# Miniprotein binders against o13629: the designs that were tried, part 28

Target 1, 363 residues: o13629
Amino acid sequence: MLEAVTNPKSSLATFSKQLNGLLQAKVVVCKSVNPYFNLALENYLYENSTAKHCLLLYTNSPSVIIGRNQNPWVEANVKLCRDNFVNIIRRKSGGGTVFHDFGNLNYSVLMNREEFSHTENASIMIQALRNLGVHARLNQRHDIVLAQSQRKISGSAYKISRNRCYHHGTMLLNSDLEGVREYLRSPSTGILSKGVSSTRSPVSNTKLLKAEFIKQVISCFLLHKSHSTTTKPLSKPRASSKRLYDIEPKSVITLEQNDLLGVPSILKAVNELQSWEWTFGQTPSFKQHLESTELSVSMDISVVHGRLEKVIFSTPNATLEHELSSIPWTGLCYESGFANTFLISGIHSKEAISILKWISDSI
Key: E = the ipSAE of ESMFold2; O = the ipSAE of OpenDDE; V2 = 0.75 times the mean of E and O plus 0.25 times the DockQ between their complexes.

## First folded at step 7 (miniprotein)

Design y01 (at its last look DockQ between E and O 0.41; V2 from the best seeds 0.00; counts 0 for: pae O 2.5 > 1.5)
Fold by ESMFold2, look of step 7:
Formats: C-alpha cells, structure tokens, sequence
Structure y01 (fold): chain B 363 residues (1-363), chain A 99 residues (1-99)
C-alpha cells in the first residue's frame, strides 16, 4: 500500500514473492466473483503453476458460459442476458453451455498432461459430497449425478495440451435452476450452424452450504494427492508425514482480484475474454434463413466471425429487393437489433421500413 | 462549415455503430448532438439523440437508451417529419420490449 507508493523496488520484491507463492500453491480459493478474472486466472495457473497439482475454487456472478466452439445465438438468449446484466463468456475449453451463479461452485484441477485422469477428480468431488451426506455417482457421460434421482449436479470439461491440462467443472449447491432457463432458451430460428451443440440434462441442487463444501473439497483433495506419492503408508508415523494434521497453511491461498493487478498476462486475458471479438467473434461460421409470409420476403444471412458476410433477400418485388440489397449489411455485428440504425440513418420506402422492423423483431 | 461537420460526425457515428464500436460511437454522437443543437437543425439533433439511445441499448444500458430515445421524440416533434417521429417511437417501444 504505502510501501508500494513510496518504495517501488521493495514493493516489486514483495509482489514477486507473493506471485511465486501463488504459482507453488496446491489450493487457490479465489474470492472474486468476476467471471472474466476467474477464467483468466485459471488460464494463468494452467500455463505457469509449478505445483504438481493445483486446485482452483471460485464462484461467478450470473453468467452464461459457452464452450470454445459454440454459437451463443443458438445456446442462449443474448439480448435477454445483456438486458439483465447476465454475462455471456466463451471459455477456452470445449463442451456445452452452462449457467453460473452465486449458488454454483466452480472447481479446476491443473496438472501435467501425463497425470490426467478422466475420473480422479470426480472421485474426489464424490467423496466430499459423501462426507456431507450427499450420495452421488458418475454416469456414462462422466457427469456427477445424485444417486436417487439421477439428476445432474456437476458437469465438467477439459483443456488438454502436450504438457499441461486442466479438468474443470461446476457443482450446483443452491443455484437458481428455474429462474435461469429463459437465459438459455434462444429465441433464434433458422440458424444452420456447425458449432458444437449443448446436450442438456435435468439438473438439481445439492443444497449444501458453500463454505462446508469448499472445506471438504480441500480436505479430500489434499489427502488424495498426498497418498498418490507413496505405495504404502508408513507403518509408523514420521514427523514429515503429509496427513491432514501436517498440511501447511501456505499451501492453501485465498486470493482476491486486487492481489494480481500487476500481472500483465492476466490483465490481457481479462480484456480478451471481455471483448466482443472473443465471445461472439470466435463463433464458428453459420447461416440463417428467415421468412415472412405476411411481407412476402425471405432473408438468407451468412455470418463469419460474428459479422454479416452476405445477405440475400428474395421477394417478388424486384425494386424492393434492390433497395434492401443496397443497405450496407456486410461487416455488421450479428446481434439482436442490428437493423435498427437503418431505420433512422437513411430514407427508405414504406415496404423496406416494414421489412427492417420485421428483421429487428426476428433476430 | 458547421452543417457539414455535423453531418460528418453523424455519418461516422453510424459507421462505428455498424462495426460494433459503440463506446466510440457514443463519444462521437455527443459531439454530433451538440453541433446539431448549435446550428438549430432539429431533425439532425433528433436522429443523433436516437442513435445515442441505440448505442446505449447495445451497451446494455436500457435506462439511458430509453431516456435518449424519449429526448429524441421530443425534439423530433418540433419538426414536421412525421415519419421520423413514428420511427423513433417504434425504436423506443422496441427497447422497452420484454424478452
């Protein structure tokens, strides 16, 4: 604080030591609810952590999280999200769309590629659930489901590279499962997309207190990882044994967003994740066909990098078709209301105005 | 030429909005509104106010979007351009539409 202002060299050394401690931590609990920061932090730890295994725990404010190769206009009601301050974020891992809110806990286990296991982290989560009286199991899709109802309480995804990977997922504790369905219901019709579609499953909450679940996850994670380093526990205790009672406080770090203001790569990643070009511009190319029998018109749209590439109108009125084609559609961001500015930026026939309104009401 | 400057600002703002540069469009529209006001061009003032409302809608600030569209209607009603008035009223209702 004061030292940072008055003694830059000493402040830099202190920051470097704190950052080194973060990169060696076995568990990081992030208090930020900023989904852009939390996903950027995950990627930073994925690329830079030196711990053999690192568990990151965090919660996001209300957010629709789409997979790397998904189409947000197929998976969500983008305008409704924007109007209600629900974030839409493309994550760097594959898979389908999920919703995060304050009743959801996110976990991410970062590890070397050769230590990746499809089931290891799920078994840790299931044990933590069991310790709190929730009986769960893995299903064939590797989702965690309640044993009684078979309803999904956790889904996961992976990012795997040559040397590094992470396995991250959600745990539904007390999420607003009914109130958020409309954010995930796209109003769009006629989209022809090669993007990955979500496979949706019935979901349920565990009703667990977040603080108690976090405590159990940390305990189960640390105990599990300590056992993986030996063939057999020693027949007699040693002073250096890595049992729960021997867990060092510095191996679990609680982090706030302000602690990392000086890390340029995190700031860059936050800015990228917040950008329209990432969430919407990285959408796989798609087409859309819309028709109005009342107005006797059809519209074919090609979208590349989230922008209109080509727009073709078909109508019996050739003069109207020419008028509509003269509008500068190419390069326009694809989003609800993209035609609205044309209503006030030029002079159009009554027929063209009716069609522009129809487009604004349809997309 | 203040009239030419006002038209250029507005045209550039529409270009920025088409590209998705809404933050920069807001800044340019504020200049366009003031220039249109200074020269007494109420039609241009209403169009610039409506565009500013649309830019805020794209940015997710629905309250400001509605406020500027309402201002645009009041200025447009001081003109004889009935089509412009009707179009801005349509845009206000579009912004108000519940999803």
Amino acid sequence: as target 1 above (363 residues)
Amino acid sequence: DPEEKARELLEKAFELMRKGDFDEAVRMLQDAIQTARDIGDKEMQAVALAALGLAYERLGDLQRAMDYLEQAIRVAEQTNDERLIELIKYLLEWVKKEQ
Scores: ipSAE 0.683, ipTM 0.916, lowest interface PAE 1.1, mean pLDDT 86
Fold by OpenDDE base, look of step 7:
Structure y01 (fold): chain B 363 residues (1-363), chain A 99 residues (1-99)
Amino acid sequence: as target 1 above (363 residues)
Amino acid sequence: DPEEKARELLEKAFELMRKGDFDEAVRMLQDAIQTARDIGDKEMQAVALAALGLAYERLGDLQRAMDYLEQAIRVAEQTNDERLIELIKYLLEWVKKEQ
């Protein structure tokens, strides 16, 4: 039995060829539902793709995606997301908070900066919808809405650098629109945030099959981008319906989750996106005022980089105010139940325990 | 002193939890629980088990959170510290309201 000595050079050469194929692809369909991987892949293609135009298509498992400068504690119920294994992820683009699930398709169009057009990229999606009998339009906020009901079916955001940009968005196919509302409803009160707030709009599903919509998006994208490269005035409009079959098979790549885990820059980007420091630590500074009339206490919190910077109590009982102020609040991660550790880490008065419970129930 | 070591482990675990390092806190709390068992300090053991429950809650493992808080109650009931028992029962109810 000849032990096939898998020559490590042949595996590296095969991997390099596959990676080069990915970087030259006009369309990438990712089958991974890992939202960290998919956002890392989007960033990797943004930085490394040599294609003039690249379309990335993917779906995420249940996840809350916040904009670069948003406050997760204002935009979502962070506790409820954690308890239900709903990942909160801070993207590198601007815009508002969105929920992703298996009923949503994400698209990302990556291009040179000079070719950036909200209307052009939206027109591809609108044409794909039209081909499937869904009448949609672009609104003044650059959202895609149903023409009749004006309900939002696609939100978008973008990132522009010196040389490259991407325009990405959602497409609601068969998402759980009722279940989403609880994850996107912050229970937090009294927050004064410097973060960008989301504008909520009535949403609807297109009710399209994902596979059919993907086929139409790919077709419309490839057709649209093929016409932009032919600067030669084609004299006669030969309606040569170049069928999808005349597209070089190397122009559309399908990726599985495991195909790129060996790329160090993708792994680094996944780890960054999973980090508390990126997700919560990048939160713009905010203040919160809380008051309990029943306990005769108020609390003013200053939060910087997602951590408590300053906590001020006000109560008629000076001894209790001193006790509460002696607790080492500074540097604590701002999260629901952050006060719970103090219930068991020290000896507190009955009144201080009541206030610590109130804090844990209020944040 | 084994008692001093158990206390230092628990204080370090709380400091890690305050820093948001719950994975390292879990390791430290496991060591604190074992040290507290070895010296027979049931109060320290109950507090460390309750803290481990809270660390798992923060990690999103609500089942382990409840299991360790329930263990903490059972150990605390052997101390006759009614206040500690009441506090750990509150933490268990707090975690259960999240389900």
Scores: ipSAE 0.603, ipTM 0.891, lowest interface PAE 0.9, mean pLDDT 88
ESMFold2 (binder alone), look of step 7: mean pLDDT 87; pTM 0.884
ESMFold2, look of step 10: ipSAE 0.673; ipTM 0.909
ESMFold2 (binder alone), look of step 10: mean pLDDT 87; pTM 0.885
OpenDDE base, look of step 10: ipSAE 0.127; ipTM 0.585

Design y02 (at its last look DockQ between E and O 0.83; V2 from the best seeds 0.00; counts 0 for: pae E 4.7 > 1.5)
Fold by ESMFold2, look of step 7:
Structure y02 (fold): chain B 363 residues (1-363), chain A 86 residues (1-86)
Amino acid sequence: as target 1 above (363 residues)
Amino acid sequence: DPREQIQRALEIMRQAVEIVRRAKELADNGNLEEAVRIMEEAIRRLEQALREAKEANDPRLIEYARLLLKWAQRLLDEIEKRLSEQ
């Protein structure tokens, strides 16, 4: 058995130089597959990068990524994700829910607000695809689709503030498009949500090798951003030229999660993104109606900041209705099994226990 | 912050109820001395939850915390009786 022992340590001066290089980089390729770290890094670069344009490339382990204003209990099977260690994370940009896995590449272009363009970065991606033999176009929703089939291969979203913005999206290379569908199928019923709803489109993989696509995206990005004008030559070009990815090699940084473990603001952002209060507590308020014909009961729930605000029962048995209403529902997190706290023989009647079990099985 | 106190009391109550369930399982399996020990822990937690509910001035939470304390004390009394009869 071979032991691999590594203890590379950067001195404080070396770490500071590396961090300054990161903030000046035009391209960052992150090797981490941790979605919380990758989104924290995106936000860090969004807030701190000094490059006019910065391209971030990364891949996430299997994750359900919901938009800023979405309801996770409408968009996903939250319990199934937890049971199978599929990440659920609310991103800071708007739009709908997507699934990330090892077969897609995520891209993010960070820029000043006055330089924002809905189409410029899509054109860069389309050129990279074309250079690899994939013919694609931008549709009316600003999705990238295969030219022949019109199936979607890339969707995007935006975060825009007064001074900075980013345009980020996915590129489907070899994702498991069928095997992950169950995580996006919510089992919830009766939810009346004010959150943004996802609209699904038919999707396809490009079947490109990720490493080759990354090279082309970097090359196309750097060429597009590095000059004020570009023209096709009308005659033969000069005999020697650098390969596209050689144009600005020192402005491209590859990093790992370990390279940034000592950056307090990134750690803080990771902790925030991992928190229940961010992913679930930032959910727009919603209501839910549940009914059991067998038990002759209905329940109406109001949820604010992911917590029960008001719970109303309706049954023909007034004694039972009063019993259920006496339970201190307000303040509980809206999560699978929240009624289990109250499944207490000796406090509640047999009829109330049956209803509490039904609630536990329904949410 | 009364909202924060209500949430703390609810979480303490949730944890205590789970401890009581674990204690009942221990007692059903014959581990009466350990069941008593963790029942006493659950009761201490429920007393804390009642104090927090009172500070929050939430009448339904206060009433429920008192019900849980009576429930837990009855179960502890039952387990202690079984322990003394062995």
Scores: ipSAE 0.188, ipTM 0.698, lowest interface PAE 4.7, mean pLDDT 84
Fold by OpenDDE base, look of step 7:
Structure y02 (fold): chain B 363 residues (1-363), chain A 86 residues (1-86)
Amino acid sequence: as target 1 above (363 residues)
Amino acid sequence: DPREQIQRALEIMRQAVEIVRRAKELADNGNLEEAVRIMEEAIRRLEQALREAKEANDPRLIEYARLLLKWAQRLLDEIEKRLSEQ
């Protein structure tokens, strides 16, 4: 039995060659549906890609993606997301909150800062849609909308650094549009947030097949970016139907999540994106006022880094107000049921227990 | 960071309260010896929370940890009494 001594040096050399291939790729199609991995991959390509232009394409499992400076409790139903295993993720780009599911395609165009154009990247997507019989246009908000109904089919955001940028967006193919409405409807009342608020717009699906749309996006991207590199005025459009087959096989990479588990910077980025401190702790400071007419109580909450900083009660019963104010609220994570820590029969009055339940149901 | 200590103390308190809840359920089901054993663990955790509260120098958290300790001790004494009457 010849034990194939898998030379660990050959595996590392093969992995290094694959990684270099990824960093030089013009197109990366990620098959992972893990939203943390996909956003970590986007950031990794943003920081490390040597390609002049890189197109990343991916789909996420059901997830709410919030902008860098957004409040998740304003932008989404956090409780409903938790109860339905919908991940809430804070991205490193600005802009509004979006829902991702298996019916949505995400695109990210990574480029040099000098080449940043909302209109150019949108034109690639619009051309791909057109090639599949979907008439779309860019609106004044830089959203891609259906030409007839004006319904949003693609939202976008961007990140710009000194030398590099990315422009990323959604494309609604066959998304659960009802789920989009439910998960993006916060039940929270009385929140005064310093966070950036999302503008909601009527959405629609393109009803396109994902595989066909990916094929068109890749084709349109490669064609468009090949022409931008040739400063020579193209003489007459030779309909060089450069078939997708004339694309150098090294220019398009298909990636699975397992292919990059050995990259420490990706793992670090995944762990950061999964952290409570990144997701919720990076929430801009906010205040919330809550009232119960039934319990004759009001509550003012100040939240800093996603944690309670100050809680003030007002109630006609001074003893009850003192009891509620004596509770060590400071430092609790602002999350559904934070008051449940203090739902202890035989410590608190019946009235305080009723108010603590109301707090737990209101947040 | 005092905020991290406060959060650790509050998390320990939550865990201890959940243990006390389980101890009560065990005691109500007649499993008094096991209830005593897990109540002792709850008390040890609340003592840890009181230490963390003192290190964080939060007077309200300190007082609440003392309140929880007194509550847990009273429940332990009740369970131990029931165990001695068997």
Scores: ipSAE 0.427, ipTM 0.800, lowest interface PAE 1.1, mean pLDDT 88
ESMFold2 (binder alone), look of step 7: mean pLDDT 88; pTM 0.870

## First folded at step 9 (miniprotein)

Design z01 (at its last look DockQ between E and O 0.01; V2 from the best seeds 0.00; counts 0 for: pae O 1.54 > 1.5, off the site)
Fold by ESMFold2, look of step 9:
Structure z01 (fold): chain B 363 residues (1-363), chain A 99 residues (1-99)
Amino acid sequence: as target 1 above (363 residues)
Amino acid sequence: DPEEKARELLEKAFELMWKGDFDEAVRMLQDAIQTARDIGDKEMQAVALAALGLAYERLGDLQRAMDYLEQAIRVAEQTNDERLIELIKYLLEWVKKEQ
């Protein structure tokens, strides 16, 4: 579809037809592993799809996805993610922080507000699991857990507005469960945050093949959404499973990132999601208190829009307190290592250097 | 005046880094390094190289960060500023720490 937009010889009518087909699709399987594109696509379908229900399926490269109102420095090890090329992305829905990798499948059901159900999409996922021999149930927090072990295999969140909503979640198939623990373990201390905290549970993989799970999810979704309006019993036995594109093939679209490179609203959303101002700058204001008994100092930081607003030092040494307070802290991006440049920019007091090192080691 | 130009570039680069404009800081630091090299100011060259390493660390390019910090140490060792040498070595070890 996007080739028509990016090919200078393609007609506008051809692109409009292809884009309209996407907006009418009941299922979109996106092959991109780019989390910024996939979340932008979700929002695009949320705003523009004309299907009564639209199922979006995708997988992201290693990423930490934080909820709309969360603090990334409370929920994740931001420096570890940066150092290991793990994306950190703020999503537009509420809820807690999750880790995505190539071993999980993400699902999103987009619908009109009046169609929303807290449990309907979970029951579809549970049926797909059951068809593949995995016995699961929905718990009180609306997580899907293995029936025997009670370990979580799927969490979800939703975004509800006046007219539209989506219900999306993750299904752990063969994810790196150590990575889930490692990247989501914040090293930060002393943060006083009003942001939404994650509720973490023990997790497990289903060990299902992704292609087989995708087939079952699509089959169960299409049957459930179509069957909800029928009063007739099914008249003939049907084959146990079909290829993804064999079930209502005009209603199922496979999409690649290049298909939509020319859609301005998607590009704009990708740019927003990639920005520091969205992921970190939209963090609810917070404070942090740090102490060093060895250095006889404490530091109080207020952070607004991800930047230092005010820094107060307390130490018995008034000369040192004045020296530290003269450093231009206000406006610095809050992040591990924010004090490092001051070590080489002309500060010569040995005591101040020791405290700057302490700050760099503490944040 | 190359000496004044190098000083101005370095000061501006630190201001950019403090504001979080690391891509722009990299460009100015590259100019500051070359100007400091041209005038033979080893201390300024080492500081600019170390700042460039820190800018790349903030951009997530740890390999370039370590490379420039190592270069900064080698240049700083050609000066009499033992505190600068110690501070750049500290920054290199800080960048190398696993979290």
Scores: ipSAE 0.693, ipTM 0.918, lowest interface PAE 0.9, mean pLDDT 85
Fold by OpenDDE base, look of step 9:
Structure z01 (fold): chain B 363 residues (1-363), chain A 99 residues (1-99)
Amino acid sequence: as target 1 above (363 residues)
Amino acid sequence: DPEEKARELLEKAFELMWKGDFDEAVRMLQDAIQTARDIGDKEMQAVALAALGLAYERLGDLQRAMDYLEQAIRVAEQTNDERLIELIKYLLEWVKKEQ
């Protein structure tokens, strides 16, 4: 709640206060379920937070989150995601593809590079789980697993830069585990991708209440980081955080869904994350071979920046091969190019239409 | 009272900016700037110009954002309010880092 800002100078001061508070916060709880906003906020805090340690907590609406160097057509059922209004988002961090929904909690610990640990932040989560009667451990892959069943309840992704890093994880509380399997199963065949592939593991829910788990995570984090005596001064203030005002930062900040005040450039980052050029255009180059014995056709395609570079058809019917090869494939977007070929090249033979349908169903 | 009107417009503009309604905030801030000019309130004018710069930053117009923040500094320098000048300079440096 904006306290009633009785004076214009106090409005600008309140804005500056909120911004400085956000950048100095030890814990940020975001109530927004907008995945673009939450990932934009995570990146913003990664770049701008002046806190030694910042814990960001958020939940996303149903979304497939792909790693920076992944192929969405390999990592997910893109068509099924589109048909069910599931967002596909390319994050700015490396690692594997994950599904987010209302049944999981995202946690991101932002810290200095020198404090990077695969185990430290996981130990905080394991302690929070233990306080709620869930016995978990860290495995050799740095996944948090249930102690008895060894089923994965949280995976980790990392971003490490020169001065800062974050450890991101997704805790399974009451997620739709069937939806996770469907959306993360690509129907596409014959793809030879230069992208990073995901490793899948058996998953389980913790069955914890989100509010209780958040409370324990915050408590365990604040306790653990209060005992961390490493007095290493923050390197060069990233922002010239001349504290314009001696504002005691709140240790814990809560952001509402529309709390854009004090989060600069968030809309620019949201727009980047929503763009086709970022999501699909940043796809590593790949080739695909498709074959239909029924239609007596094969094709070889190359895709660069999510666009068709080359398409080669092979069929016993030379007239049909010429017809298919006469379509101006180069520069068309991988999915939409095949779907829109009917509009681009005019009236096709019945045989060509059958092949174009087969391609559209196979990608 | 024009001073009260300019204050109310600026309050509403910050509320709109909080909600993400930047286009409507821009309209209110433009009216607040004009009202502040008409009454000679340089402090109000500088704050409203700075807020307008922030609204344009959020709209993705970094050039207008910088232009209005630079105008806000020039007006604030006429108030001798060092804290206000430092605040707007900080906001300008922040927008410049997003380029």
Scores: ipSAE 0.311, ipTM 0.765, lowest interface PAE 1.5, mean pLDDT 86
ESMFold2 (binder alone), look of step 9: mean pLDDT 87; pTM 0.875

Design z02 (at its last look DockQ between E and O 0.01; V2 from the best seeds 0.00; counts 0 for: pae O 2.6 > 1.5, off the site)
Fold by OpenDDE base, look of step 9:
Structure z02 (fold): chain B 363 residues (1-363), chain A 99 residues (1-99)
Amino acid sequence: as target 1 above (363 residues)
Amino acid sequence: DPEEKARELLEKAFELMMKGDFDEAVRMLQDAIQTARDIGDKEMQAVALAALGLAYERLGDLQRAMDYLEQAIRVAEQTNDERLIELIKYLLEWVKKEQ
């Protein structure tokens, strides 16, 4: 066990030795449920791991994870997430939006670019599932699906750089599938986004115990990767029951959040992932049109870096149009700007307040 | 900003040390120490000196490791940061036990 660097007596040298052990590890099991820490750790291992193959395993607390180039207001119900303390996090990798909770297992296989495969790491997961009586297959979209129902049980995301790559997936064990539907359904209408849109698919739980599944994943991964170093194609499963006990003790590391609090790059990455500027400010530019027949008003919004660039009102009442247009919209945060205008803007007409409320309820 | 530069150099040096690239870490730490001296940031200077001591410990130069850790203590004592002083003293004791 990495002794938690919570003791001010952990020498930077002990920390360095522990960190070298982490960077050489074939398997890292993170016990932290902090999604900011886990994504920071994943990125850190992606950038720094010296292992030919590293398997990272973690679970997040309830969180909506959006892709690098996605719009959170299109991909999720941002208000519902806020009201239920569900984190919204922008990852550094591309791909679609996913929901994480305590019923999910995240797996990330980090490797050299030359070893990148859409199928290889999925085959390890499919074998682990099979060993637990779950029949799954890879589909044409590189999703792992249940063989019978074709329901998605794991999506995949990939990051490829010059020298390194990773395959990330999220295995559904016992997730809140209703929460997945609710948090990933934006109420926002009329958005024209330059962002990447997610493809939704019918999902299902595997109903496996997390600890058993982790054990099988580790076993299948280590067996598979031990044979891939030998140029012979995996024709026959060599029945050499290399028990998990025959694994070098240093090859599998278990971490807690406190074990890496002394790593400046982890702290910096956590702080970046928590920032509004990263989460919402990195949103691709979008426009939104809203219309209320009841209030006889329309609105056109442009949003850049998650802030209002332009707001245009149209209403038959010229006085009301002037009142609404007199509000200094430019530079306000998209979502909070409309809510805060009730507090910042002086005495508005009842009609203007009704429109501001409608906008706040519609975005 | 020299302060930001010194901090960035220190952060990069730690990242290099974590990668096992102690030779490049030594170069960056020397630059961080100089930058911290130039701006009068004693805390950053003490941390960078301590890190330099640890980089030399990893390179097998225990004498330089001790010398830089002792310098780090002397600088840290000027900050009144008891926690920093204790940490660097512990590092020095640890390096002394490897002799």
Scores: ipSAE 0.093, ipTM 0.600, lowest interface PAE 2.6, mean pLDDT 85
Fold by ESMFold2, look of step 9:
Structure z02 (fold): chain B 363 residues (1-363), chain A 99 residues (1-99)
Amino acid sequence: as target 1 above (363 residues)
Amino acid sequence: DPEEKARELLEKAFELMMKGDFDEAVRMLQDAIQTARDIGDKEMQAVALAALGLAYERLGDLQRAMDYLEQAIRVAEQTNDERLIELIKYLLEWVKKEQ
């Protein structure tokens, strides 16, 4: 439930001071597991943070996260996700589809465009891993992999504008790597898509305790940014660089979702990310071809903004072809079961009913 | 005219479902079901209940979807429309189908 949680007796100066503190924070740890809120917060900080570098840490409840230009019907089993309360959300950055769960930690480093480096933030993560006994390295794809097995434990993507950027990624701590495969197995056939396809890599968990990893990431991040603005790799770990209580409290902010429910731009971003029009309607246009030799019919569908734009049937039975073409296909959301309503909303021949059932069983 | 009102509610609900406005369709279907019940039109009541089941399926509430489709079958079985009964049973099995 998203609602504005503001005290009308609170001064505008108090609210502005708290929000300004957030926008100047060096580290933000968000306790929400709501993927829509967490991605909205990341985008809010991306657009508004004034800190030279800001580290955002969060975890999402089970979610399929697709890249900006991907086709969800190619990348995931959309109906299975819906039926099991697994969210599908389109993120603002490019790249491929990933699954998030409670055993994953997400990091996002927001920075000025001039500071962007493919390797600097990865070196911070690798140092935090090393401090906890996990030996990892950056591979040629800029994924973080375990040194021995070469299995991926972290992938990343970035978003760049004229002045700011963020570099964000996953860190697999104790994720359910096997149980999530079914959500990422699309049942669709016959789709011709211009969307970006995912490349899957073998993955592994680090098996680190999240709280311990978060502490090390924060420590490594703050020490790295306090010593240098260069892109050179970190040196070997030093014993006791700073005591924990020496960290200035204002540089690390812990947030809960309710702290920011009153920020209008965050609410708007959450609503957009939750909308069908964003996740599914922003899908690059695609086509699908389906055939049934048993029913002597083929169907060609064009989909624009996630909705059926044109549907063409081919069958040697001209009367049946006309009947099927008279159904108002244009404008329907492309989703499993879109033809089911026609079974009960009109009167159709037995042959047309058989084809409607075939469509419902095929998409 | 309650008969005309029930037909209009059902037609508008189907239009909403086709556009993807399932939450609004649910509200309209609830009214259509009550109006059909009040006038004793069992066929319309069954169709409205089945449509409500489909709307809940599209919203991801499979338990309500199955409950309303089962209600639709029971109402449809009070009619002579064997074709409607068979179609609603197909829809119930479609909703139950493992993905």
Scores: ipSAE 0.674, ipTM 0.908, lowest interface PAE 1.1, mean pLDDT 86
ESMFold2 (binder alone), look of step 9: mean pLDDT 87; pTM 0.875

